# VHH binders against Gliding motility regulatory protein (frzE), part 29

Target 1, 240 residues: Gliding motility regulatory protein (frzE), of Myxococcus xanthus (p18769r270to509)
Amino acid sequence: DISNEVREQLDRVESDLHMLRDDAFRFVRRNDDGINTLHGNLAKMADHVAEARLVPLSTVFDAFPRAVREMSRTQGKEVDLVIENADIGVDRSMLGDVRDALVHLLRNSVDHGVESPDTRQQLGKPLNGRIRIRVRVDGDMLHIEVEDDGRGIDPERLRQAAISKRLINAVQAAALSEREAIELIFRPGFSTRDQVSELSGRGVGMDVVKRKVETLGGSVGVSSRIGRGSTITLRLPQSL
Key: E = the ipSAE of ESMFold2; O = the ipSAE of ESMFold2 at other seeds; V2 = 0.75 times the mean of E and O plus 0.25 times the DockQ between their complexes.

## First folded at step 17 (VHH; framework vhh_8fcz_2)

Design j4 (from m4 with T59V L100T; at its last look DockQ between E and O 0.74; V2 from the best seeds 0.00; counts 0 for: pae O 2.3 > 2, unsure alone 64.4 < 65, grease 25 > 24.2)
Fold by ESMFold2 at other seeds, look of step 17:
Structure j4 (fold): chain B 240 residues (1-240), chain A 123 residues (1-123)
Amino acid sequence: as target 1 above (240 residues)
Amino acid sequence: QVQLVESGGGLVQPGGSLRLSCAASGFTFSWHEMNWVRQPPGKGLEWVSGISYTGSYTVYADSVEGRFTIIRDNDKKMVYLQMTSLKTEDTAVYYCAKDTSTHYYDTGSFDSEGQGTQVTVSS
């Protein structure tokens, strides 16, 4: 009957509609695949840009051996500087802050850390003092260690300085462990004199170094043993 | 021998501007933080501004914050102080100074070897 032919035409239309629906789903899936591919390619490009921003730390370190030698001679000291893994890169935007921190640490090691040859002889130490800068990467974190074999940081002098600056009282100072006392060098206000009538500087101190490193997403550590030397460790993300 | 030579001072009206210069020699310039200090008439020295070894960090006294800018050029061994919106109380002899201590117990001591440069702010 005519009714049967109309039914078959309607079945064909229904089949065509299913096919069109399936085609539409395939189109959407292909578009999603293209978006996912573009996302992956953009992520790879971002990685390449970040790596291209890295600059070897040797660009910071190249002047240090000469400067340490000059400063050592002026101070009547013998100091060897050893730099390890300077080819490791860091984000270009961090170079100035890294250099400022390292110059500060190197000056302190030569001027106040490493003893004169006569004093080192009396202490049974090698006549040449030693400063070592060591760089390593651990995951996405850059570690820069500055180690000297000098007199170390005296925790009792730090306790007394903190009391004098009114950062802590005598009871609080006495309660600090040796390690906790050494970390006072990072305490805000520690590198500022208390007396307002005296000329004072507010340049780079360890609290400022720590704040800069923390702004970059890192941290600063100290390890020291009186008579044996000190190690300052800067931990920074390798890229921002 | 350490030598710091200041220049660029002069007579300026209130609200005016000056740029001071400091030429350094006789020491490893990039190893030192540099500072400006001033001596107002009949008063002692007061600290004005400081700048880190590379210039990545600068600090200012509250009285000059926002008006003065400290700049250094390690290649030329120069320190500058750009002064704007000058006030009569800025009248002083200005000296350039290098730091002398990086000790963990105390970071602030100054050596000023120069004669200074006179800044006079008056109508």
Scores: ipSAE 0.439, ipTM 0.727, lowest interface PAE 2.3, mean pLDDT 83
Fold by ESMFold2, look of step 17:
Parts: structure tokens; sequence; C-alpha cells
Structure j4 (fold): chain B 240 residues (1-240), chain A 123 residues (1-123)
């Protein structure tokens, strides 16, 4: 059977072609595995580089006790500063942003948050005010809380200031909840005095600080209770 | 006593450049935001630019943004204003100012103690 011999040869050729195809697919798969391994190793290296660029927050915070002492002395106050978890790191490129935001908050707490000693005595508070900076990491996000035990942020004063600055009218102000009123500190233009000149209309305010933090991928929050104190929270990515 | 000494002003043609300097003393310089304000002829003071404690944040009046740059050097207690593309409208006495309020309700209060430095932009 001459036809049978041809069929068997064709069957062998077909089998060889299938084996060649299978070898080619295995070659491609091995290269895909190698590429995936390379991508995995690259990702690990990127993580290592990001971790190596972190700088402890203590490099920023170490100056704060002296700063608070000087600010307090100027105001005739006694204010204790407590700092937690300063060994936690942040991307070096954000150190200036963090320092400037925190100095702003510390000045506000000392200058305007913590009450005079006479007032604290009348309220039954310790004569020494307290400011606490707490740092924690949650996932990729760094949380820095600045808490004082001062007078707190008065939502009614904020409503009145916003009316005076022509940001809202009296009806709009009355409609704000307590939390919404406190959020007014972040409104653009809130630092403007009620004057015709431009001298008192600008400067670095909480709205500018918030915008910078948001540009870095973070957020700024506020929590306050009259007579009890205020907490400002900065959330920032730990690395960029 | 707080002292702010401005210098670097002068006469320049439109399109020209100047760099103003402000030497600060008598206060803890790095704990204050610094600002430039100016007084055009026959007008009141107007705010020009501000810079945060380490310079992380800078803010400019719309009329000067893109043309002026504010810089500080905390080690030397100096503030600078690099002015470029100067216009006749920029003619004014320029003053360096220290902030006096960081309150949540009002952070734009300024305290200027210097004599200022005259900038004149004309042909």
Amino acid sequence: as target 1 above (240 residues)
Amino acid sequence: QVQLVESGGGLVQPGGSLRLSCAASGFTFSWHEMNWVRQPPGKGLEWVSGISYTGSYTVYADSVEGRFTIIRDNDKKMVYLQMTSLKTEDTAVYYCAKDTSTHYYDTGSFDSEGQGTQVTVSS
C-alpha cells in the first residue's frame, strides 16, 4: 500500500509540526515569565529606593520645642509640647512643606489657641497649655495631628468673620452647621481683613497650605470643640 | 527692636530687572512669614508677595505673578525680591514686612518698620 505509506509520512510531518508549535509556545512563555520576573524585581527595587529616600520627621520636629518655648515666652504663656513617633519617615522632598505647615499650626496654637494663664485658671485648666504632635502611618498615607487644649475654634466667630469678609451673607452663614462653619478657615480669601486696601488681603493662609497639601496628594482636616481645644490633621503620601 | 532694612532699588527702563534685599534683625526670623508690599505714587500700600517660613510656599499678587520671585535665606536673615520684566506700573516704594498674625481667621496682618527702597521704572 503505496497510499498508506504517504499517509503515514504525512502523519509524522503533522506530528513534528505540532511539536515545533508547542516548543515555540514554551519559548514565548518562558520569555513572558522572565519579563514578569523582571517587572516584579523592578517593582521591588522601586519600593526599596522610595524607602531609602525617607527622612525621619525628627529632622523637622527637633527644632519645635525651642520654637514653642520662644513663642510662648513672647506671649507670656507656658506651653508644653509633646511629640509622638518622630522616627517615622517622609519623602525628603516634602520636608519643607511639612515644616512650614507645622510651624504655622504651632504659632496659631500658641498665639491664639492656648488661653492666657488667668483665663486657664478661671476655667480650671492646667496653667501650662499643651500641644501634641502625633504621627502615624496608615497604608501609604502619613497622618500628622497637631492638637492643643486651648479655647477651640468658635464657629459663630467664623460665621461673623466670613460675613465681614463678604464671603457669604447672613442667611448663608446661619444655614451652616457647626462643622461647615469651622471649615471656613480653608476658604480662599478668608485671611482678608474688612478694608479697602490690598495690604491686608493676602498672605500665606490655611487655604494656601491646604492647596499645597492637596497638590502633593494629601488633605487637611480640622476638629474642634469650644473650651476643649482643636486638632488639625495633615494627611500626606509618605513617598511621592 | 525689630529692624527691616530694604535696599536694591533704583531707576530702570521698562523690561528691566532689579533685585531687592531686606535685612532683618530683632526677632526670630525663621518663625515669621515675610512679605513685600509697595506704595505706588499717590496711592496706599498694596501687597506684592509673601513667603512661608522655609520658602515652601510663595504667593504673589496677580499683577506681578510670573515676573517677580520672592526668596528667603534664614541663615543670613534676608528676604529678596527678584523683579523682571518691569513695567511703569511697578514704580513704587517697596517695603519688607513681617507678619504679625497667624490666626485661623486672619493671617494677612503685616508689620513694616523699614524706610523702604524706591523703584522707578521709566524711559
Scores: ipSAE 0.470, ipTM 0.748, lowest interface PAE 2.1, mean pLDDT 83
ESMFold2 (binder alone), look of step 17: mean pLDDT 79; pTM 0.813

Design j5 (from m4 with F27S W31F Y57W T59V; at its last look DockQ between E and O 0.86; V2 from the best seeds 0.00; counts 0 for: pae O 2.3 > 2, unsure alone 61.2 < 65, grease 29.1 > 24.2, SAP .718 > .668)
Fold by ESMFold2, look of step 17:
Structure j5 (fold): chain B 240 residues (1-240), chain A 123 residues (1-123)
Amino acid sequence: as target 1 above (240 residues)
Amino acid sequence: QVQLVESGGGLVQPGGSLRLSCAASGSTFSFHEMNWVRQPPGKGLEWVSGISYTGSWTVYADSVEGRFTIIRDNDKKMVYLQMTSLKTEDTAVYYCAKDLSTHYYDTGSFDSEGQGTQVTVSS
């Protein structure tokens, strides 16, 4: 019977096809496993390289105590600097940007934030002002807080300064919350100086600091209370 | 506290180049942002360029961007302004000044400038 022979051959062909299918699946799975292993190993290697590129923030901060003492002396002020967690690292490529941002913040706190000893005594504050730099890591983001216990940022003065410099009108200024008013410090050309001149608000100010930090993938925050002081927070990726 | 002395000015033809120098004193120089400002004949001061504390960030007025370069050397306590493609409108007395940036407290800092250096661009 010729039809039985054909059926037998079809059974053999079907069996061979199932075996080939199974072999193909095993081959694909081995390649998928290999690719996944390579991806995992490459990810581990990238993590090790990124970690090896980190430089302790102490390399930036070590000059700050002496700098604060010098700035305080020339201003007739007494200011203590406290630095926490300076051994936390940051990508070496960001050291200049971090240093520049922090020096700007320290200058503002010493020169303009912390009051003279006479004023602090009249306000019932410790004669020595305090600046605290705190570093922490939250996920892949580095948080650097610069806090002083000085006079604080006056939101009403900021509203008035912004009106006089034509950055906003009176209706817009009145609509700002206290928090929003403080954020005016990030506006290009902003200054709280009484006299308005071509030079006022120029240079490397908080608007430049914010732009540079944002270019690095970070953000800048501010909180303040009159009479109690201010905190500026830089958020930066720990590695680029 | 820092004292500033400008130098390097002179007479130059349009299209020429000139490098201004600003010598600073004081151990806190690296903790001041530095700027160049200029006063054209019969006009008020106008800002030219600024440079951050380490030199990582530079900013320029629109009128000089691409032609002028501000540089600082904190080891030597120097600030420079490299000027190229000079135009007659660049004629001015040039001053260096510290700390012109935006201040977010209710008091301002004193800006300082030296005696200035004259730049004259003419055929």
Scores: ipSAE 0.514, ipTM 0.776, lowest interface PAE 2.2, mean pLDDT 84
Fold by ESMFold2 at other seeds, look of step 17:
Structure j5 (fold): chain B 240 residues (1-240), chain A 123 residues (1-123)
Amino acid sequence: as target 1 above (240 residues)
Amino acid sequence: QVQLVESGGGLVQPGGSLRLSCAASGSTFSFHEMNWVRQPPGKGLEWVSGISYTGSWTVYADSVEGRFTIIRDNDKKMVYLQMTSLKTEDTAVYYCAKDLSTHYYDTGSFDSEGQGTQVTVSS
């Protein structure tokens, strides 16, 4: 009876192999279930942490009406500031960056964008200039728009300034669309000043604003029409 | 209007340190970006460093990055330039200046500058 014993041994081996296969499958499934649960719990914790870090943008914006009044007074201008949806929150770690970006935009609008009351009268505009800050959230992205009703950005002046500063050559400048030309304001070292000097375009400019916003995972946009004004849009993650 | 007065310059050896100060007067200091510029002997003005309105952003010329630190105190209306590892090439009159940034409208602006402070680095 050797043949019967061999068959029994083979049956035992087959049974053991089936058992091991089933055990291995159960182990893998348990591990997958645990990983899925852990992923879900980690996602919930991340959401709670992000929410706890949010601070209302009003903490940045509350000083701006007074600041714009003071800037306007020293420039001999009349400028109204309107702020919408300041209750929307942003990650506390971004408050300084948001404040610096917005002060830069407000300064440019008051000093260089909005015309003097005499000039606005000649142009048929309301004597008071207007700057509007609008905030909205789209998904996990914060959108902050800063709009003025000033002189607007001249694309041809930007092309010529970029050539004179050797950022691009004349062929490259001619190939830019108006939209692309306006985006030259983000190039390092760029300035539209009447006279080029070794100091022009230095400091903390729109190129730094764009770099900081992009480092935070966002973007910066510009829209403008000569004589009608400009809008700068900051798009930022609401949480880091 | 913001008026600026620089101080803190002097004579130092290469490798030494100095801290320059810029005292500001005026009502809107905290809403101006601030800069240090310098004029080496026989040369034109060159930009050294800039600091944003709140102080959270700083930028430096390649020649000074890692050696100089710009700081501002808006409550005291002060800007500082902490200079370390000074080189003879850093010899210049140093000025503080406001608002040297990119201007995207068709007009430029000029900043007020003080009388400067002399820094001399001699071997």
Scores: ipSAE 0.476, ipTM 0.751, lowest interface PAE 2.3, mean pLDDT 83
ESMFold2 (binder alone), look of step 17: mean pLDDT 76; pTM 0.770

Design j6 (from m4 with T59V S109E S112H; at its last look DockQ between E and O 0.84; V2 from the best seeds 0.00; counts 0 for: pae O 2.4 > 2, grease 26.7 > 24.2)
Fold by ESMFold2 at other seeds, look of step 17:
Structure j6 (fold): chain B 240 residues (1-240), chain A 123 residues (1-123)
Amino acid sequence: as target 1 above (240 residues)
Amino acid sequence: QVQLVESGGGLVQPGGSLRLSCAASGFTFSWHEMNWVRQPPGKGLEWVSGISYTGSYTVYADSVEGRFTIIRDNDKKMVYLQMTSLKTEDTAVYYCAKDLSTHYYDTGEFDHEGQGTQVTVSS
């Protein structure tokens, strides 16, 4: 009688509760899927906007071969410039920063890194020096390497220059590894000048370039070997 | 030949403003950083400010930071120094110079300056 009716109603309620639970889980899943889809679509839109703001580095690099020839002629040197992957883009707002950093590196290589033809001949090197600019993208980061085949950076000369400028003492200098000594080029006030003067270590040097690159979210690295040349690497976010 | 011609100096009261100009010729201006240096009375040269090739990087001596602004115009081959909040300590002959940056292979060199332009800050 009555007890069977109550049991049947309880079974119906239990079944309804299971159905409501399942519906609730499906609702939550659909909403979570929708939120994830929206997030994914917004990320894609952000990527598309970032790509639309990029301009090819060729807009900066196209002038460099002529400029290197002019700088080389002025210095009585012969230097070839090889540029790789110039079609890779960078945020247009960073073009000036990239150009100025690269011109600084090119002038260092032409004016002071690459040896004169007579010296290169005596060293058994090709008379034409070589500077190579390589660009690549790794994730959101742009990597620009500027490599020359010149004299390289002498760690001992850097240690001595830093002592002369009172940036470090002799004990500190002796404790530096060769890699650490080469990093001295990024120290504010650093100069390899033979005579100390108030003008030594001033102007737009590698410390200024590094600071600007770091403000943009990047970094600057150096690798060098005496007699073989040097590589400076700029790492910058491709988009701001 | 390389020539740098400074102008725009004069007598100014403390707190005043002045704009110096430097006209460059005889070299490819856009491939060189530019600097201002000064010589106070009875003292040697001291560096004031520098500016990179397109002007993206500027640097200043501590004594003038926040008060002076260096500007370049590569089309006109000009460098400017906008000076504000001038102090008596800023009294000096001001010269422009190219390529004072620290070279990681070699030292920078002071290369060609004009006669300079006199700035006198006096009550």
Scores: ipSAE 0.487, ipTM 0.777, lowest interface PAE 2.3, mean pLDDT 84
Fold by ESMFold2, look of step 17:
Structure j6 (fold): chain B 240 residues (1-240), chain A 123 residues (1-123)
Amino acid sequence: as target 1 above (240 residues)
Amino acid sequence: QVQLVESGGGLVQPGGSLRLSCAASGFTFSWHEMNWVRQPPGKGLEWVSGISYTGSYTVYADSVEGRFTIIRDNDKKMVYLQMTSLKTEDTAVYYCAKDLSTHYYDTGEFDHEGQGTQVTVSS
């Protein structure tokens, strides 16, 4: 029979198509599994490489107690430095940036933030000023806080300086909240010195430090209470 | 005793190059920001460039950006200013200075300048 022969051929074709479909699905599933495994292994390798590039912050911080002692002695001040969690690592490529930012902050605190022992005695403060550096990690980000117990940042001096530098007018300055006024320290060209020459307010300032930190993917924050002290917070990615 | 000694100035034609040097002594060099400032004839001091403690940050006045490069060598206690594409308006006495940074508690101050080095850019 011819009719039966055709039916048998159609049955064979149908069976072949089912087998091909099953083979195709099996191939796709196997490749998905392989790609997921490769992706996971590559992620693990990237983590291992990132860890190998980290250098402890102690390599930067170990010099700071001596530096603060030298700065405070030349200023006739007594300042204690406390460092917490210096064993946390950071990408080697950022060590210079971190060091330079922190030395800038330490110099500000010792030279200008912490009061003389005589002044601290009059204010009822411990004669030794205190600077604390605290490090923590939050996800991929390092947080480095530098806190002093000095005079704090005076928002009214900042408003006045911004007016004298023509960064804002008197109406704008009066409208600034205390926090907004303190943020003026990050504006380019800012200085509390009276505007007498082109020299004032130049050099490597907080605006330059902030821009560098932001270029690295981080941020800089400030918190201060007049009479109580200030905290500058650097947020930086731990690795590239 | 803080000492800053500038050298390397001279007479140069427009478009020329010079390299200024500053030798520092009497202080712990690596804990201080360093700067170049200049005084054009008959004018006040003008800031030119600054470099942070390890050199991680450099900053330049708009008038010199792209033409001048500041460099420091903490081992030798030296600061340099590589000047290129010099213009007649760059004519000035150049000084190096330490610690010009803006302080958020109080104003920054420049500390002890040396004798300076004369740069004259003339056809």
Scores: ipSAE 0.529, ipTM 0.793, lowest interface PAE 1.9, mean pLDDT 84
ESMFold2 (binder alone), look of step 17: mean pLDDT 82; pTM 0.839
ESMFold2, look of step 18: ipSAE 0.513; ipTM 0.786
ESMFold2 (binder alone), look of step 18: mean pLDDT 82; pTM 0.832
ESMFold2 at other seeds, look of step 18: ipSAE 0.484; ipTM 0.776

## First folded at step 18 (VHH; framework vhh_8fcz_2)

Design i1 (from j6 with Y53H; at its last look DockQ between E and O 0.79; V2 from the best seeds 0.00; counts 0 for: pae O 2.8 > 2)
Fold by ESMFold2, look of step 18:
Structure i1 (fold): chain B 240 residues (1-240), chain A 123 residues (1-123)
Amino acid sequence: as target 1 above (240 residues)
Amino acid sequence: QVQLVESGGGLVQPGGSLRLSCAASGFTFSWHEMNWVRQPPGKGLEWVSGISHTGSYTVYADSVEGRFTIIRDNDKKMVYLQMTSLKTEDTAVYYCAKDLSTHYYDTGEFDHEGQGTQVTVSS
């Protein structure tokens, strides 16, 4: 009988095909598992290397109380510095960038943000000014906030300065919201001086700081209330 | 009290190079940004370059970008301006200056300027 023989042969072939399919799937799964395990182990190793490169921000921040005291003495002011979470680390390659940005912000707050004791008395503020540095990590991003309780950023003076510098016309200036006006601090060459000069708004400004931070993959933000103070926030990758 | 002393100027032909130096004293140098400014003949001061307190941030006027390099040495309390590809319009008295005004407060400007050093670029 040829008919029965053919059917049995087809059954055997079908069974062999099912086993081959199962073996093939098992082989693919084992290779995928091995590759995924290797990728996972490499990711863990990369994480450990990145963490080993981190240096505590305290290595930068420990000098800041002395710096603020010196700046304050030179200006005849009393300014308290509070630093939070300095044990958080950052990639060693960014230490100079972080230090320079923060010294710039601290000097700005002491020299120009925090009012003289006489002015603070007239405004009903504590005679001692306050600067607070707060650090936190959100995912792989480091957030550093520098807050002072000084005069704050006056959006109207920023609008007027932008007109004087011919960055915008009077109609454009009037159309800016307070938030948009405060963002003018990031414009190249910007200055809030009463008189415009060729030296106004030059040197290392917030535009330079922002550009460097953005090159590192971060961002810079500002929040301010006139009469109450300002907060500058640096957001940087914790490791490169 | 604060003292800034510039040196290194001189006469040079167009395309030449000079390195200016500024010695600083009377303040804690490493906590301050430093700048170079210049005064061309018969004109007011114009800003040339600035450098943050560790040197991580440098900035240049458009007219000198790519030709001048600002450098600082905090151990020696020195600021330098390496000038190359000099042009006749670079002729000026060059001054170093401490710090700069901020953009977001109603704020002052440069603290001090030195005596200056003359740079003359001519055939």
Scores: ipSAE 0.445, ipTM 0.746, lowest interface PAE 2.7, mean pLDDT 83
Fold by ESMFold2 at other seeds, look of step 18:
Structure i1 (fold): chain B 240 residues (1-240), chain A 123 residues (1-123)
Amino acid sequence: as target 1 above (240 residues)
Amino acid sequence: QVQLVESGGGLVQPGGSLRLSCAASGFTFSWHEMNWVRQPPGKGLEWVSGISHTGSYTVYADSVEGRFTIIRDNDKKMVYLQMTSLKTEDTAVYYCAKDLSTHYYDTGEFDHEGQGTQVTVSS
């Protein structure tokens, strides 16, 4: 019977179409697995290249003890420098930026933060001031802390300087917390000098350092207490 | 004793170029930031540009940004100011200076002990 034959042929065609669909999906799945393997291998190679570009921070930090001794001698001060975890690496392209930022911070601490030995004796502090550089890695970010045990940053002086420079008014200044007041050091054009001059707030200041660090994908923070000292924290990507 | 000796000034027409030089001695040059400041006729000092100790950070006054370039050579203990597109308003005695002008503990003074170098921009 012809009608039965046609129905059976149509059933076979339908089965063949289902099998073809299934075969096509298996083929695509096998190729998708191969592409995923290639992606994984490329990721591993990228990681190895990034590690090969890292240079130990000690290449920058090795000069710092001599620099601090020279700065201290010029200022008539005694300052000890302690460096922790300098074997941690950073992208070679950032070495100059890191060095310049840290020298800026070290000079601020030695020249203006750490008190003279006579003043430290009167305050009951160790005669030798201390600067500590600590490095750690958190994920793909380096944290470099520069801490001194000097006079600290006075938030009231910062509020008054900001009023004098017309960055904020007295009501706004009174509303700032101590932390917010200390952050004023990052404001462009900021100066702690009471008198306005064309030179005030110029040169390479903390606003310039912060901007460069942010261009590299990082951030800069500050913490300070009067009489106890200050800590500046640089966060930078380990690789660019 | 700090010595800063400026040179390279002169008379130039508007739109012209000059390169100023500053020779430094008496301090460890590579550990200091350097600056150019200028004194226009009858005015006080105004800041022009600054450069970090390896040159990674440079900063310029708004009036000169895009026209002036500060450069340093730590091996030779030299600071340069490459000036282009000069205007009559750039007429001044130019001085180089060391040290920070501002920091988070205290504001420092620029240290300029040289004679400066005269730049005159005029037809």
Scores: ipSAE 0.423, ipTM 0.739, lowest interface PAE 2.8, mean pLDDT 83
ESMFold2 (binder alone), look of step 18: mean pLDDT 83; pTM 0.851

